# VHH binders against Protein FAM237B (FAM237B): the designs that were tried, part 2

Target 1, 88 residues: Protein FAM237B (FAM237B), of Homo sapiens (Human) (a0a1b0gvd1)
Amino acid sequence: DFEFQKGVLASISPGITKDIDLQCWKACSLTLIDLKELKIEHNVDAFWNFMLFLQKSQRPGHYNVFLNIAQDFWDMYVDCLLSRSHGM

## First folded at step 7 (VHH; from s59 with S30D A61E T98A Y100R E108S)

Design c5
Fold by OpenDDE, fold request of step 11:
Structure c5 (fold): chain B 88 residues (1-88), chain A 121 residues (1-121)
Amino acid sequence: as target 1 above (88 residues)
Amino acid sequence: AVQLQASGGGFVQPGGSLRLSCAASGFTFDDYYMGWFRQAPGKEREFVSYISWSGGSTYYEDSVKGRFTISRDNSKNTVYLQMNSLRAEDTATYYCAADRLEWGSFTSDYWGQGTQVTVSS
């Protein structure tokens, strides 16, 4: 559910309220599971459930991890959009 | 018994460097994110850095980015924090921490005894 996923990022990226590119969104989500070595199921839903978990966690450092991953996601997502627009 | 033993703290002048080490025992080291937190007198404990299972990913508080580097050696069950370009505001008790960071799990984290870092001219 993209509305749910967008909601997770809404606090850090107001631009997420716009229409998203589904292919870039999915690709970046899955890539980050590997890059961040996340111990979750390798699918988009699992990634964003994990992100929500971190965001809402009261445990020390979890929100910082959330912010880091969220920022990396956004950077990757934007790069993906630009690459696609250029035919790359 | 779980143990996180930190070392490497001390007194340094501004611009100086320190390297903290934290030796872990009593748990499966590579099942945990390892990290560092710090607490200055009268302030809340704050996040400094985390490193993922194999070290492939690192996380830093903004104020330490570019100055601090976290690393780990799973063969030695040790996590490190290289602190360069130290500032007075880095003065704090530094704590080593372990967190499984698993979704939906209410796992306990582990905390070591603090090591004092004092940056003063």
Scores: ipSAE 0.728, ipTM 0.884, lowest interface PAE 0.7, mean pLDDT 92
Fold by OpenDDE, look of step 9:
Structure c5 (fold): chain B 88 residues (1-88), chain A 121 residues (1-121)
Amino acid sequence: as target 1 above (88 residues)
Amino acid sequence: AVQLQASGGGFVQPGGSLRLSCAASGFTFDDYYMGWFRQAPGKEREFVSYISWSGGSTYYEDSVKGRFTISRDNSKNTVYLQMNSLRAEDTATYYCAADRLEWGSFTSDYWGQGTQVTVSS
């Protein structure tokens, strides 16, 4: 459910309303599972469910982790879009 | 019994440096994210830094970015916080914490005793 996932990311990027590049979205989600060493299933749905968990958590520091991962995701995603638009 | 023993706090002048250490025991160290938090008098405890279980990822509160560095040595069950360019507003009691950072399961988090850091001219 990409609309759900966009909703999670909207807190740091409220302008994310247009259609997403599914290939970039999937690749970045999966890459961050590994880079951030997340203890979740290796799939896109698990990643965004975990992101929602962090976002809503009352545990100190979890929201900071959420913001960090969300920002890294956005940076990676934008970079992926730019690379694809140039035929790379 | 779970233990998180922090050390390295003290008095420094603005611009000075300190290195905090937290020695852990009583749990599987490399199964946890390790972190530092701080609490100034009359203020809420706030996040300072986290490090993933292998050290591959680090997180920082905005006000300490570029000045503080978190690291860990899993062979010693120890997490560190190198604090450079210290400011008066960094004055606080610093706490070490362990967090499994798991979704779908409820596990306990661990907190250590605080170590005082005072930055004053």
Scores: ipSAE 0.762, ipTM 0.901, lowest interface PAE 0.6, mean pLDDT 93
Fold by OpenDDE, look of step 7:
Structure c5 (fold): chain B 88 residues (1-88), chain A 121 residues (1-121)
Amino acid sequence: as target 1 above (88 residues)
Amino acid sequence: AVQLQASGGGFVQPGGSLRLSCAASGFTFDDYYMGWFRQAPGKEREFVSYISWSGGSTYYEDSVKGRFTISRDNSKNTVYLQMNSLRAEDTATYYCAADRLEWGSFTSDYWGQGTQVTVSS
């Protein structure tokens, strides 16, 4: 669910409440699964369920991992938007 | 039996360096994120660093960024923590940990015995 996924990231980026580019969102989510070597199903829903798991986890360090991945996602997503807007 | 044996702790002056090692056995090493945690007297155990399965991704507590480097050698089932520019506030018992970091996993994390790091002039 797209709104659910936005909710997970909203804690670090209030601007995510705006309309998102679905293509960039999906591509970045899948890319991060590989880049961060996440042992999850290779789909967007699995990524964001995992992100929620990290965000809500009480284990020390999990939130740090969440923040790191979330920041990388945001950076990649913004870059994707800019590239698309420039016709690249 | 699962074992995480940490070593390399000791006494150093501020600005000094230490290299911690953690030798793992009894589980499939490369199926786990490996991490370091620390606990200072009177404080809760806190996260220091994680490293992913192959070492491609590393994570650090803000206070150690730029000073500490986590690495691993899967051929030796060992994780390392290079600690440079040590400060008095880095004084703590350091613990090695294994975390599968899997969604929906019911497997417990593994913890090793602590190694003491004391930074004092």
Scores: ipSAE 0.787, ipTM 0.909, lowest interface PAE 0.6, mean pLDDT 92
Fold by ESMFold2, fold request of step 11:
Structure c5 (fold): chain B 88 residues (1-88), chain A 121 residues (1-121)
Amino acid sequence: as target 1 above (88 residues)
Amino acid sequence: AVQLQASGGGFVQPGGSLRLSCAASGFTFDDYYMGWFRQAPGKEREFVSYISWSGGSTYYEDSVKGRFTISRDNSKNTVYLQMNSLRAEDTATYYCAADRLEWGSFTSDYWGQGTQVTVSS
């Protein structure tokens, strides 16, 4: 669920426990499935389960992939928040 | 049998460039992420770069980001590493690898024979 999703990213963004824009969160998660061409079910829970898989993996390079996707997520999420603030 | 052969290594001065190639056979190349790793004597093998099966996503270790570019040509079953602005710290044997990166199951990683890159001033 959502607390699980926040937990996965907590190590790189302590601010994740603040008010979360669920529309931006869902949109960015789903968009990254497409952009990164992930072979997973197209839903938010599947994305964050995959992120946890990368984070916990012992295979070389998986943590670097995790960090890269996580950074892209935050950059997209912040842009989404700013766009919605200006539109409202 | 699975074969991965890295080539294109050599001797180069700091600031120079090299292009590595890795020819693959014995598996469905398009189903795998391809990667580059390196190992200097007495050190552990370290991640350099990954590329998704289509080439649409690329990933880099921080120390090479902006200097190295990974690419692939699925019609030739080949992955490349363009190395620019080389430094002495880049001296290592470079290996290519194949990884499915699939949820819930892992295939065994396939590792190629390495090619030596030596950067000396």
Scores: ipSAE 0.249, ipTM 0.608, lowest interface PAE 3.5, mean pLDDT 82
Fold by ESMFold2, fold request of step 11:
Structure c5 (fold): chain B 88 residues (1-88), chain A 121 residues (1-121)
Amino acid sequence: as target 1 above (88 residues)
Amino acid sequence: AVQLQASGGGFVQPGGSLRLSCAASGFTFDDYYMGWFRQAPGKEREFVSYISWSGGSTYYEDSVKGRFTISRDNSKNTVYLQMNSLRAEDTATYYCAADRLEWGSFTSDYWGQGTQVTVSS
C-alpha cells in the first residue's frame, strides 16, 4: 500500500511524505520498471517492494542501485509535480 | 557448474587503459545483472559497476564515473570493463559477479575469480 511505499523513501528524503500526488507517483513508478529493465510485475506495489529489497539488502552494490533509482524517481516525480502545479 | 572468470588484468602506467573481460557459463546469462567489484590489499571489496540484463542501464561508483565503461555481449555470455585514465588508486584485484536482483523469491548470486590490475610508475 501507499504508506509502505512512502516509508521506503523516507530514509533518503524525509520531507517526501506530505501532499503526495498519486498520479505522478504511479506514473513515475511504472515508468522506472521499464527504464531500469526490472524483472518484476508491472505495478506500483511490485516496484516499491523491489525498492525495499534493494534498500535492506546487505549485498555489495544493491544500495548503490537503490540510490540511483530513488534519485531518478525523485527527479521525475518533482518534474511531474511542477508541470501539474504550474498548469493550474 | 557456474563459472565466472575475470581476465585482462596487468601492469599499466598511470593514465593508461585496460579492458577486463568476464566469461560466464552454467546459468542463463541474460537473466542477470552483471557487475564489477574490486579489492585492494588490506581493504574491503567495493562496488565498481553494474549493468542491466540487456545493457540498457549502467551504474558506477562515483570515483570511476567518466573513466570506466561497463558493457556486455549476451551472444558471448561476457561482460566487459573498459578502464581509462587509470590511477594508482585503481590498483586492486577485480572480480565479476552475477546478480538476479529479484524480489519475492530466493535468488542465487555468483562470484568469479579475480584478475589483478596494477597501476604503477
Scores: ipSAE 0.280, ipTM 0.635, lowest interface PAE 3.4, mean pLDDT 82
Fold by ESMFold2, look of step 7:
Structure c5 (fold): chain B 88 residues (1-88), chain A 121 residues (1-121)
Amino acid sequence: as target 1 above (88 residues)
Amino acid sequence: AVQLQASGGGFVQPGGSLRLSCAASGFTFDDYYMGWFRQAPGKEREFVSYISWSGGSTYYEDSVKGRFTISRDNSKNTVYLQMNSLRAEDTATYYCAADRLEWGSFTSDYWGQGTQVTVSS
């Protein structure tokens, strides 16, 4: 659920809900599973379920992990958009 | 039985350094994030730092960034906290913790005995 995924990042970037590039979104999600060594299934839904888990967790430190991954996702996603904005 | 033994605390002057160690046993150490937390008298336990299972990712509370460094040695089942430029507000009991960081795995989280760090003139 793409709407669910966008909701997770709303607190970091309120404007993220417009003109989403699905290819960049999927690629960045899957890449972060590897880069952050997350012990989850290697698919987009698993990544965002994990992000929601971290965001809503009451465990000290989980929100700090969430913010770090969310910032890295945003930075990678923007870079992906810039690379693709050259056009056809 | 799970055991986490934090050590290396002590008295230190402001600006000084300490290195904390936490030896772990009773679980598969390299399947867990390891963390440091601290608690001053009359205050809630707060996050200090986390490190991923391989050591590839580290996380810090804002007030300790640039002063504290977390590391781990999976061959020794040990996590470390190098504490530099210590301040009075760093005075607390420091605890190590193991966190699997998986959905629904809260019951696998472990906490150790603390070690006291006191920073004063």
Scores: ipSAE 0.299, ipTM 0.655, lowest interface PAE 3.3, mean pLDDT 82
Fold by OpenDDE, fold request of step 11:
Order: structure tokens, then sequence, then C-alpha cells
Structure c5 (fold): chain B 88 residues (1-88), chain A 121 residues (1-121)
């Protein structure tokens, strides 16, 4: 559910209103599971469910972790889009 | 029993450095994110830094980025906070924390006793 996933990221990225590049979105989501060493199922839905968990959590530090991962996702996603537009 | 024993706090001048350590026991250390929080007088406790299970990922609050470095040694069940270029506003009681960071379960995090850091001319 990409609309759900957009909703999670919308709080930090005004560019999320654009159409999602499915390939880049999936690749970045899965890559961050590994980079952040997240103990979740290795799929896109699990990643964004986890992100929502962090975003809404009342536990100290979780929102900071959310912001960090969300920013890294956006940066990685934009880089992916740019690379694809140049045939890379 | 779970224990988080912090050390390394003290008094330093602005621009100085300190290294905090937190020795953990009573739980599986590498199953937890480890981190540091701080509480200044009259302020709420705030996030400072987290480090992932093996240390592959780190997180910092904006005010300490570039100055503080979190690390961990899982063979010693210890997490560290190297604090450089210290400022007066870094003065606070620093707390070590462990967080399992899992979705789908109600888990508790662990907190250690505070160690005082005072930065003053």
Amino acid sequence: as target 1 above (88 residues)
Amino acid sequence: AVQLQASGGGFVQPGGSLRLSCAASGFTFDDYYMGWFRQAPGKEREFVSYISWSGGSTYYEDSVKGRFTISRDNSKNTVYLQMNSLRAEDTATYYCAADRLEWGSFTSDYWGQGTQVTVSS
C-alpha cells in the first residue's frame, strides 16, 4: 500500500506528493533494512510498518531514529531517481 | 538482574573532551540498541545518541552531530560516548539506555544511573 507508505514519509518530505518510482522505492526500503540492521521481515511492507511504529512510539529516542531513517530513505530515493533518469 | 553502569563523567572546560562508558549486564547485550540520553537542570530528558546491534548504524541529535561519537564493544558489553568540543549547553546528567527496538511486542527498555557532565569556564 503505497498510499500508506507515503503517509508515513509525508511528515518529513514535501516531495512525496510526486508519483512513486516503484523500483527505486522498493530498492531503497529493502536496502535500509540491511543498513540499519532492522530486525524485521525483509520486505517493503515490513519496513514501512516499522517506520510507522517508530513514528508513533512514545518511547524515548524512537522518533529520532524514525527521522534519521526517513531522511536517509529520501536521500537514497532521490539519488536512485536521478541515476535512472541518466540511464544508470 | 539488569544493570547499566555508567562512568566517565566529570568537570571540563569548554572545548574539552570526555569519554563516557556504560557496562551492561543481566541481558543479551547485542539484542539491543544502546544509547545515551541527557537531562539538564530544569529540562526534560532528551535523546543524545543510539547505536545499532553491531554498531553498523548510529544516530545523533542535531546539537551533538560532529562532536559526539557513539560506539560499542559487544565483547565487553559496553557502549561508549566520546564527547569532543564540549559546550556549556552539554552540561547535564547523562544516562545509558538499552532498547530492543522491536515492533509487535510491548518491551521495556533499560536505564542506568546517571553520570554528571559539567562544562564550565
Scores: ipSAE 0.743, ipTM 0.891, lowest interface PAE 0.7, mean pLDDT 92
Fold by ESMFold2, fold request of step 11:
Structure c5 (fold): chain B 88 residues (1-88), chain A 121 residues (1-121)
Amino acid sequence: as target 1 above (88 residues)
Amino acid sequence: AVQLQASGGGFVQPGGSLRLSCAASGFTFDDYYMGWFRQAPGKEREFVSYISWSGGSTYYEDSVKGRFTISRDNSKNTVYLQMNSLRAEDTATYYCAADRLEWGSFTSDYWGQGTQVTVSS
């Protein structure tokens, strides 16, 4: 469920709620599973459930990991949008 | 039994450097994120740094970014924290931890004994 996925990032970047590119969203989610070496199922829903887990975790380091991955996701997503706009 | 032993702490002047080590045994080291945490007297234990099991990803608390570097050597089951440009506010007991970073695994984490770092003139 895509609305859940957007909700996870709304706390960090409130402006991402509309006009999303699903191809970039999926690609960036799956790429981060590999890049961050996450031990989760390789699919978009699993990634965002993991992000919610980190966000809600009371262990102090988990929120810092959440913020890092969320920022990387946003940076990659924006880059994806730009490259698709230019046909790169 | 799981053992995590942090070492390399000591007294250092502001602006100085220290290198902490944490030797691990009793679990499959390569399957865990390794982390450093610190606790000053009268304060809650706080996150300092994490490193992924391969070393491919590192994470830092904002106040230590650019000054501290985490690394690991899986052949020696050891994680390191290189601490540069030390400040008085870095004074704390430093702990290493092993974390599977798994959904629903809140009781799977291991913690070691700490090493004292004191930064003062």
Scores: ipSAE 0.298, ipTM 0.652, lowest interface PAE 3.3, mean pLDDT 82

## First folded at step 9 (VHH; from c5 with G104S S105G F106K T107Y S108T)

Design d2
Fold by OpenDDE, look of step 9:
Structure d2 (fold): chain B 88 residues (1-88), chain A 121 residues (1-121)
Amino acid sequence: as target 1 above (88 residues)
Amino acid sequence: AVQLQASGGGFVQPGGSLRLSCAASGFTFDDYYMGWFRQAPGKEREFVSYISWSGGSTYYEDSVKGRFTISRDNSKNTVYLQMNSLRAEDTATYYCAADRLEWSGKYTDYWGQGTQVTVSS
């Protein structure tokens, strides 16, 4: 559910209303599971459920982890879009 | 019994450096994110830094980025916080913590006793 996932990122990127590139979105989500060493199922839904968990957590530091991963996701996603638009 | 023993705190002048250590025991160290938190008098405890299982990912509060470095040695069950370019506003009691950072029905975290860091001219 991309609308749900976009909602999770809305706090850091309010302008994320454009159409999502499915390939970039999935690839970046899965890549970050590995890069951030997240102990979750290796699928897109698990990643975004975990992101929501961090975002809503009341434990100090969890929101900071959320923001970090969210920012890395956005940067990676934008880079993916740019590379695809240039035929790379 | 779970133990998190922090050390390395002390008095330093602004611009100085300290290195905190936290020795862990009583739990599987590499199954936890390790972190540092701090609390100044009259303030709430705040996040300083986290490090993932193997150290592949690190996280920092904005005010300490570029000055503090978290690291861990899983062979020694120890997490470290290298603090450089210390400022007066870094004065606080620093706490070591362990967090499984898991999305499950079971939540386990551990906190150690604090070590005082005082930055003053």
Scores: ipSAE 0.768, ipTM 0.900, lowest interface PAE 0.6, mean pLDDT 93
Fold by ESMFold2, look of step 12:
Structure d2 (fold): chain B 88 residues (1-88), chain A 121 residues (1-121)
Amino acid sequence: as target 1 above (88 residues)
Amino acid sequence: AVQLQASGGGFVQPGGSLRLSCAASGFTFDDYYMGWFRQAPGKEREFVSYISWSGGSTYYEDSVKGRFTISRDNSKNTVYLQMNSLRAEDTATYYCAADRLEWSGKYTDYWGQGTQVTVSS
Protein backbone atom coordinates (compact mmCIF):
# COMPACT_ATOMS: atom_id res chain seq x y z
CA ASP B 1 0.00 0.00 0.00
CA PHE B 2 2.91 2.26 -0.98
CA GLU B 3 0.54 4.17 -3.30
CA PHE B 4 -1.52 5.16 -0.25
CA GLN B 5 1.61 6.39 1.49
CA LYS B 6 2.59 8.53 -1.49
CA GLY B 7 -0.94 9.93 -1.64
CA VAL B 8 -0.74 11.27 1.88
CA LEU B 9 2.41 13.29 1.15
CA ALA B 10 1.25 14.36 -2.32
CA SER B 11 -1.28 16.69 -0.67
CA ILE B 12 1.72 18.75 0.50
CA SER B 13 3.82 18.51 -2.67
CA PRO B 14 1.89 17.13 -5.66
CA GLY B 15 4.03 15.23 -8.15
CA ILE B 16 6.82 14.23 -5.77
CA THR B 17 5.87 10.53 -5.87
CA LYS B 18 6.95 9.78 -9.45
CA ASP B 19 10.42 8.33 -8.74
CA ILE B 20 10.63 7.22 -5.11
CA ASP B 21 13.62 5.62 -3.39
CA LEU B 22 11.91 2.92 -1.32
CA GLN B 23 14.85 2.39 1.05
CA CYS B 24 14.99 6.07 1.98
CA TRP B 25 11.20 6.24 2.20
CA LYS B 26 10.96 3.32 4.63
CA ALA B 27 13.96 4.38 6.71
CA CYS B 28 12.71 7.94 7.16
CA SER B 29 9.18 6.76 8.04
CA LEU B 30 10.43 4.47 10.80
CA THR B 31 12.91 7.02 12.12
CA LEU B 32 10.17 9.63 12.56
CA ILE B 33 8.10 7.27 14.73
CA ASP B 34 11.01 7.30 17.19
CA LEU B 35 12.03 10.93 16.79
CA LYS B 36 8.52 12.35 17.22
CA GLU B 37 7.60 9.89 20.01
CA LEU B 38 4.50 8.75 18.15
CA LYS B 39 2.20 6.38 20.04
CA ILE B 40 1.80 3.94 17.16
CA GLU B 41 3.08 0.58 16.01
CA HIS B 42 6.64 0.71 14.71
CA ASN B 43 6.05 0.02 11.03
CA VAL B 44 5.76 2.08 7.87
CA ASP B 45 2.06 1.41 7.28
CA ALA B 46 1.21 2.54 10.82
CA PHE B 47 3.18 5.74 10.32
CA TRP B 48 1.32 6.71 7.16
CA ASN B 49 -2.08 5.73 8.57
CA PHE B 50 -1.30 8.05 11.49
CA MET B 51 -0.27 10.79 9.03
CA LEU B 52 -3.60 10.40 7.22
CA PHE B 53 -5.42 10.59 10.56
CA LEU B 54 -3.69 13.90 11.37
CA GLN B 55 -4.31 15.24 7.87
CA LYS B 56 -8.03 14.40 7.92
CA SER B 57 -8.66 15.43 11.52
CA GLN B 58 -10.99 18.38 11.92
CA ARG B 59 -9.02 19.62 14.93
CA PRO B 60 -6.75 22.47 13.74
CA GLY B 61 -3.82 21.44 15.97
CA HIS B 62 -3.71 18.02 14.32
CA TYR B 63 -3.13 19.51 10.88
CA ASN B 64 -0.25 21.61 12.20
CA VAL B 65 1.34 18.45 13.64
CA PHE B 66 0.81 16.73 10.27
CA LEU B 67 2.54 19.56 8.41
CA ASN B 68 5.49 19.56 10.81
CA ILE B 69 6.08 15.82 10.52
CA ALA B 70 5.58 15.89 6.75
CA GLN B 71 8.17 18.65 6.34
CA ASP B 72 10.65 16.78 8.55
CA PHE B 73 10.01 13.61 6.53
CA TRP B 74 10.68 15.41 3.26
CA ASP B 75 13.86 17.05 4.58
CA MET B 76 15.17 13.69 5.85
CA TYR B 77 14.18 11.93 2.64
CA VAL B 78 16.01 14.46 0.46
CA ASP B 79 19.10 14.19 2.70
CA CYS B 80 18.92 10.40 2.35
CA LEU B 81 18.78 10.70 -1.45
CA LEU B 82 21.72 13.12 -1.52
CA SER B 83 23.84 10.88 0.70
CA ARG B 84 23.36 8.10 -1.88
CA SER B 85 24.38 10.33 -4.79
CA HIS B 86 27.61 10.10 -6.75
CA GLY B 87 29.36 13.19 -7.97
CA MET B 88 30.67 13.73 -11.44
CA ALA A 1 -13.11 15.62 37.46
CA VAL A 2 -10.72 17.04 34.89
CA GLN A 3 -9.55 20.59 35.56
CA LEU A 4 -7.29 22.79 33.44
CA GLN A 5 -6.68 26.21 34.98
CA ALA A 6 -4.94 28.77 32.74
CA SER A 7 -3.40 31.85 34.34
CA GLY A 8 -0.77 34.55 33.77
CA GLY A 9 -2.66 36.73 31.31
CA GLY A 10 -2.70 40.50 31.50
CA PHE A 11 -1.99 43.78 29.76
CA VAL A 12 1.34 44.34 28.01
CA GLN A 13 2.72 46.83 25.52
CA PRO A 14 3.91 45.69 22.08
CA GLY A 15 7.32 44.03 22.30
CA GLY A 16 6.64 42.87 25.85
CA SER A 17 6.51 39.41 27.36
CA LEU A 18 4.08 37.25 29.35
CA ARG A 19 4.27 33.72 30.68
CA LEU A 20 1.09 31.66 30.79
CA SER A 21 0.65 28.64 33.05
CA CYS A 22 -1.92 25.83 32.96
CA ALA A 23 -2.26 23.59 36.00
CA ALA A 24 -3.91 20.24 35.31
CA SER A 25 -5.66 17.66 37.48
CA GLY A 26 -8.07 14.74 37.18
CA PHE A 27 -6.22 12.81 34.46
CA THR A 28 -2.83 11.20 33.82
CA PHE A 29 -0.98 14.34 32.69
CA ASP A 30 2.07 12.42 31.39
CA ASP A 31 -0.07 10.57 28.81
CA TYR A 32 -1.25 13.68 27.00
CA TYR A 33 -0.02 16.20 24.49
CA MET A 34 -0.67 19.63 25.92
CA GLY A 35 -1.58 22.62 23.83
CA TRP A 36 -2.43 26.28 23.71
CA PHE A 37 -5.18 27.81 21.61
CA ARG A 38 -6.45 31.38 21.39
CA GLN A 39 -9.60 33.20 20.39
CA ALA A 40 -10.11 36.91 19.75
CA PRO A 41 -13.66 38.34 19.91
CA GLY A 42 -15.56 37.65 16.70
CA LYS A 43 -12.91 35.24 15.43
CA GLU A 44 -12.48 31.48 15.28
CA ARG A 45 -10.42 29.72 17.94
CA GLU A 46 -6.98 28.99 16.51
CA PHE A 47 -4.11 26.66 17.31
CA VAL A 48 -1.04 28.22 18.95
CA SER A 49 1.20 25.40 20.15
CA TYR A 50 1.44 21.71 21.12
CA ILE A 51 4.00 19.81 23.20
CA SER A 52 4.46 16.04 23.34
CA TRP A 53 3.95 14.08 26.57
CA SER A 54 7.70 14.07 27.43
CA GLY A 55 8.33 17.55 26.04
CA GLY A 56 10.57 16.08 23.32
CA SER A 57 8.56 17.56 20.43
CA THR A 58 7.03 21.02 20.12
CA TYR A 59 4.79 22.49 17.43
CA TYR A 60 3.89 26.09 16.68
CA GLU A 61 1.51 28.01 14.46
CA ASP A 62 3.60 29.91 11.92
CA SER A 63 2.82 33.42 13.20
CA VAL A 64 4.20 32.66 16.68
CA LYS A 65 7.33 30.67 15.75
CA GLY A 66 10.46 32.21 17.24
CA ARG A 67 8.43 34.35 19.68
CA PHE A 68 6.52 31.79 21.75
CA THR A 69 7.97 28.80 23.59
CA ILE A 70 5.87 25.97 25.01
CA SER A 71 7.23 23.86 27.87
CA ARG A 72 5.92 21.47 30.51
CA ASP A 73 6.81 20.27 33.99
CA ASN A 74 5.33 16.81 34.49
CA SER A 75 6.24 16.84 38.20
CA LYS A 76 3.89 19.81 38.65
CA ASN A 77 1.25 18.75 36.08
CA THR A 78 1.75 22.14 34.44
CA VAL A 79 2.25 23.40 30.88
CA TYR A 80 3.63 26.87 30.11
CA LEU A 81 3.63 29.31 27.22
CA GLN A 82 6.40 31.92 27.21
CA MET A 83 5.27 34.74 24.92
CA ASN A 84 7.95 37.20 23.80
CA SER A 85 7.92 40.07 21.30
CA LEU A 86 4.16 40.40 21.70
CA ARG A 87 2.13 42.16 19.03
CA ALA A 88 -1.35 43.65 18.97
CA GLU A 89 -2.58 40.68 16.90
CA ASP A 90 -1.68 38.34 19.78
CA THR A 91 -4.54 39.86 21.82
CA ALA A 92 -6.94 37.02 22.65
CA THR A 93 -8.26 34.70 25.31
CA TYR A 94 -5.74 31.85 25.61
CA TYR A 95 -6.91 28.32 26.41
CA CYS A 96 -4.94 25.24 27.33
CA ALA A 97 -5.99 21.80 26.14
CA ALA A 98 -5.09 18.16 26.62
CA ASP A 99 -5.11 15.69 23.72
CA ARG A 100 -3.97 12.06 23.66
CA LEU A 101 -3.41 12.40 19.89
CA GLU A 102 -4.22 8.73 19.16
CA TRP A 103 -5.07 7.33 15.73
CA SER A 104 -7.26 4.60 17.28
CA GLY A 105 -10.09 7.14 17.72
CA LYS A 106 -9.77 7.00 21.51
CA TYR A 107 -8.36 10.49 22.00
CA THR A 108 -9.90 12.76 24.62
CA ASP A 109 -10.02 16.56 24.41
CA TYR A 110 -10.07 18.51 27.66
CA TRP A 111 -10.31 22.31 27.59
CA GLY A 112 -9.38 24.75 30.30
CA GLN A 113 -10.92 28.08 31.22
CA GLY A 114 -9.16 30.86 29.32
CA THR A 115 -6.87 33.67 30.45
CA GLN A 116 -6.98 37.09 28.73
CA VAL A 117 -3.92 38.53 27.02
CA THR A 118 -4.17 42.14 25.82
CA VAL A 119 -1.39 43.76 23.79
CA SER A 120 -1.95 47.44 23.09
CA SER A 121 0.07 50.54 22.44
Scores: ipSAE 0.288, ipTM 0.651, lowest interface PAE 3.4, mean pLDDT 83
Fold by ESMFold2, look of step 10:
Structure d2 (fold): chain B 88 residues (1-88), chain A 121 residues (1-121)
Amino acid sequence: as target 1 above (88 residues)
Amino acid sequence: AVQLQASGGGFVQPGGSLRLSCAASGFTFDDYYMGWFRQAPGKEREFVSYISWSGGSTYYEDSVKGRFTISRDNSKNTVYLQMNSLRAEDTATYYCAADRLEWSGKYTDYWGQGTQVTVSS
């Protein structure tokens, strides 16, 4: 669910949950599945479960991949908000 | 049997370039993310780079970003690391690895023998 998804990213940036745009959130999540070629279902919950997996993984390099995807998500999300001109 | 063999290491001057190769066999190469890691004496192995199975996405540790480029040739079952603008801090044994990067609770992680990179004047 959405609260779970916000929780994963909020551990990096507590301010991310304010005035979120659900359309931008969903679109960016689904787009990153394609761009990063993730072996998961093509849905938002699957993306954030995968992000949690990377975040909690003790395997070499997984946290670096998590941080990279999280930064790309945030950058895309902010761009999406700006293009919509009134994301509150 | 799974084999990952890294090669192309050597001695270079600061600011020089080097290209590492890692030939893979014994598994379905196209199903794996391929990665580079390095280890200097007395330190833990650290992540350098990953590349997705098609080569469509790449990942870098901050200290190598803009200087190193990972690539792969699936027809040769080989992953590469182009290392430019080398610094003394890049001196390490470099290892290639295969990881499915799969969210399921089960995966197989393969590691190769390393190749030495020494950056010194």
Scores: ipSAE 0.231, ipTM 0.621, lowest interface PAE 3.8, mean pLDDT 83
Fold by OpenDDE, look of step 10:
Structure d2 (fold): chain B 88 residues (1-88), chain A 121 residues (1-121)
Amino acid sequence: as target 1 above (88 residues)
Amino acid sequence: AVQLQASGGGFVQPGGSLRLSCAASGFTFDDYYMGWFRQAPGKEREFVSYISWSGGSTYYEDSVKGRFTISRDNSKNTVYLQMNSLRAEDTATYYCAADRLEWSGKYTDYWGQGTQVTVSS
């Protein structure tokens, strides 16, 4: 559910209202599971469920973890879009 | 009444190990993420580790990765934190936590009482 996932990221990336590139979104989500060494199911839904949990949590440090991962995702996603738009 | 009772803290030398336990009651245990936090004197309480409902997903702060292992036994309503290769900087009061985010957007959380961990030579 990309609309759900966009909702999670909307608070930090207003430009996400643009149509999602499915390939970039999926690849970046999965890559971050590995890069951040997240011990979750290796799929896109699991990643964003985890992100939502961190975002909504009131526990100390969780929102900072959310912001860190979200920022990395956005940077990676934008780079992916740019590379694809240039035919790479 | 909701209760989160932590135990297993104590004094250890650097390089030693401890296993914390947190026994939960008063709520549906397997509907909640369970986690551990710690607070050293004069410092803010910080995230240590979380584990998902079934135990299939875990997350650790960077400073404890490879040394700490979180697990849970839903049949015993208990969450554990195995702490190996303990360091002086691990000294803190450790707190058990329970969190649930429902599809409705409702968030519920509980704190347990702390157990002291002291790592010193």
Scores: ipSAE 0.031, ipTM 0.451, lowest interface PAE 2.8, mean pLDDT 87

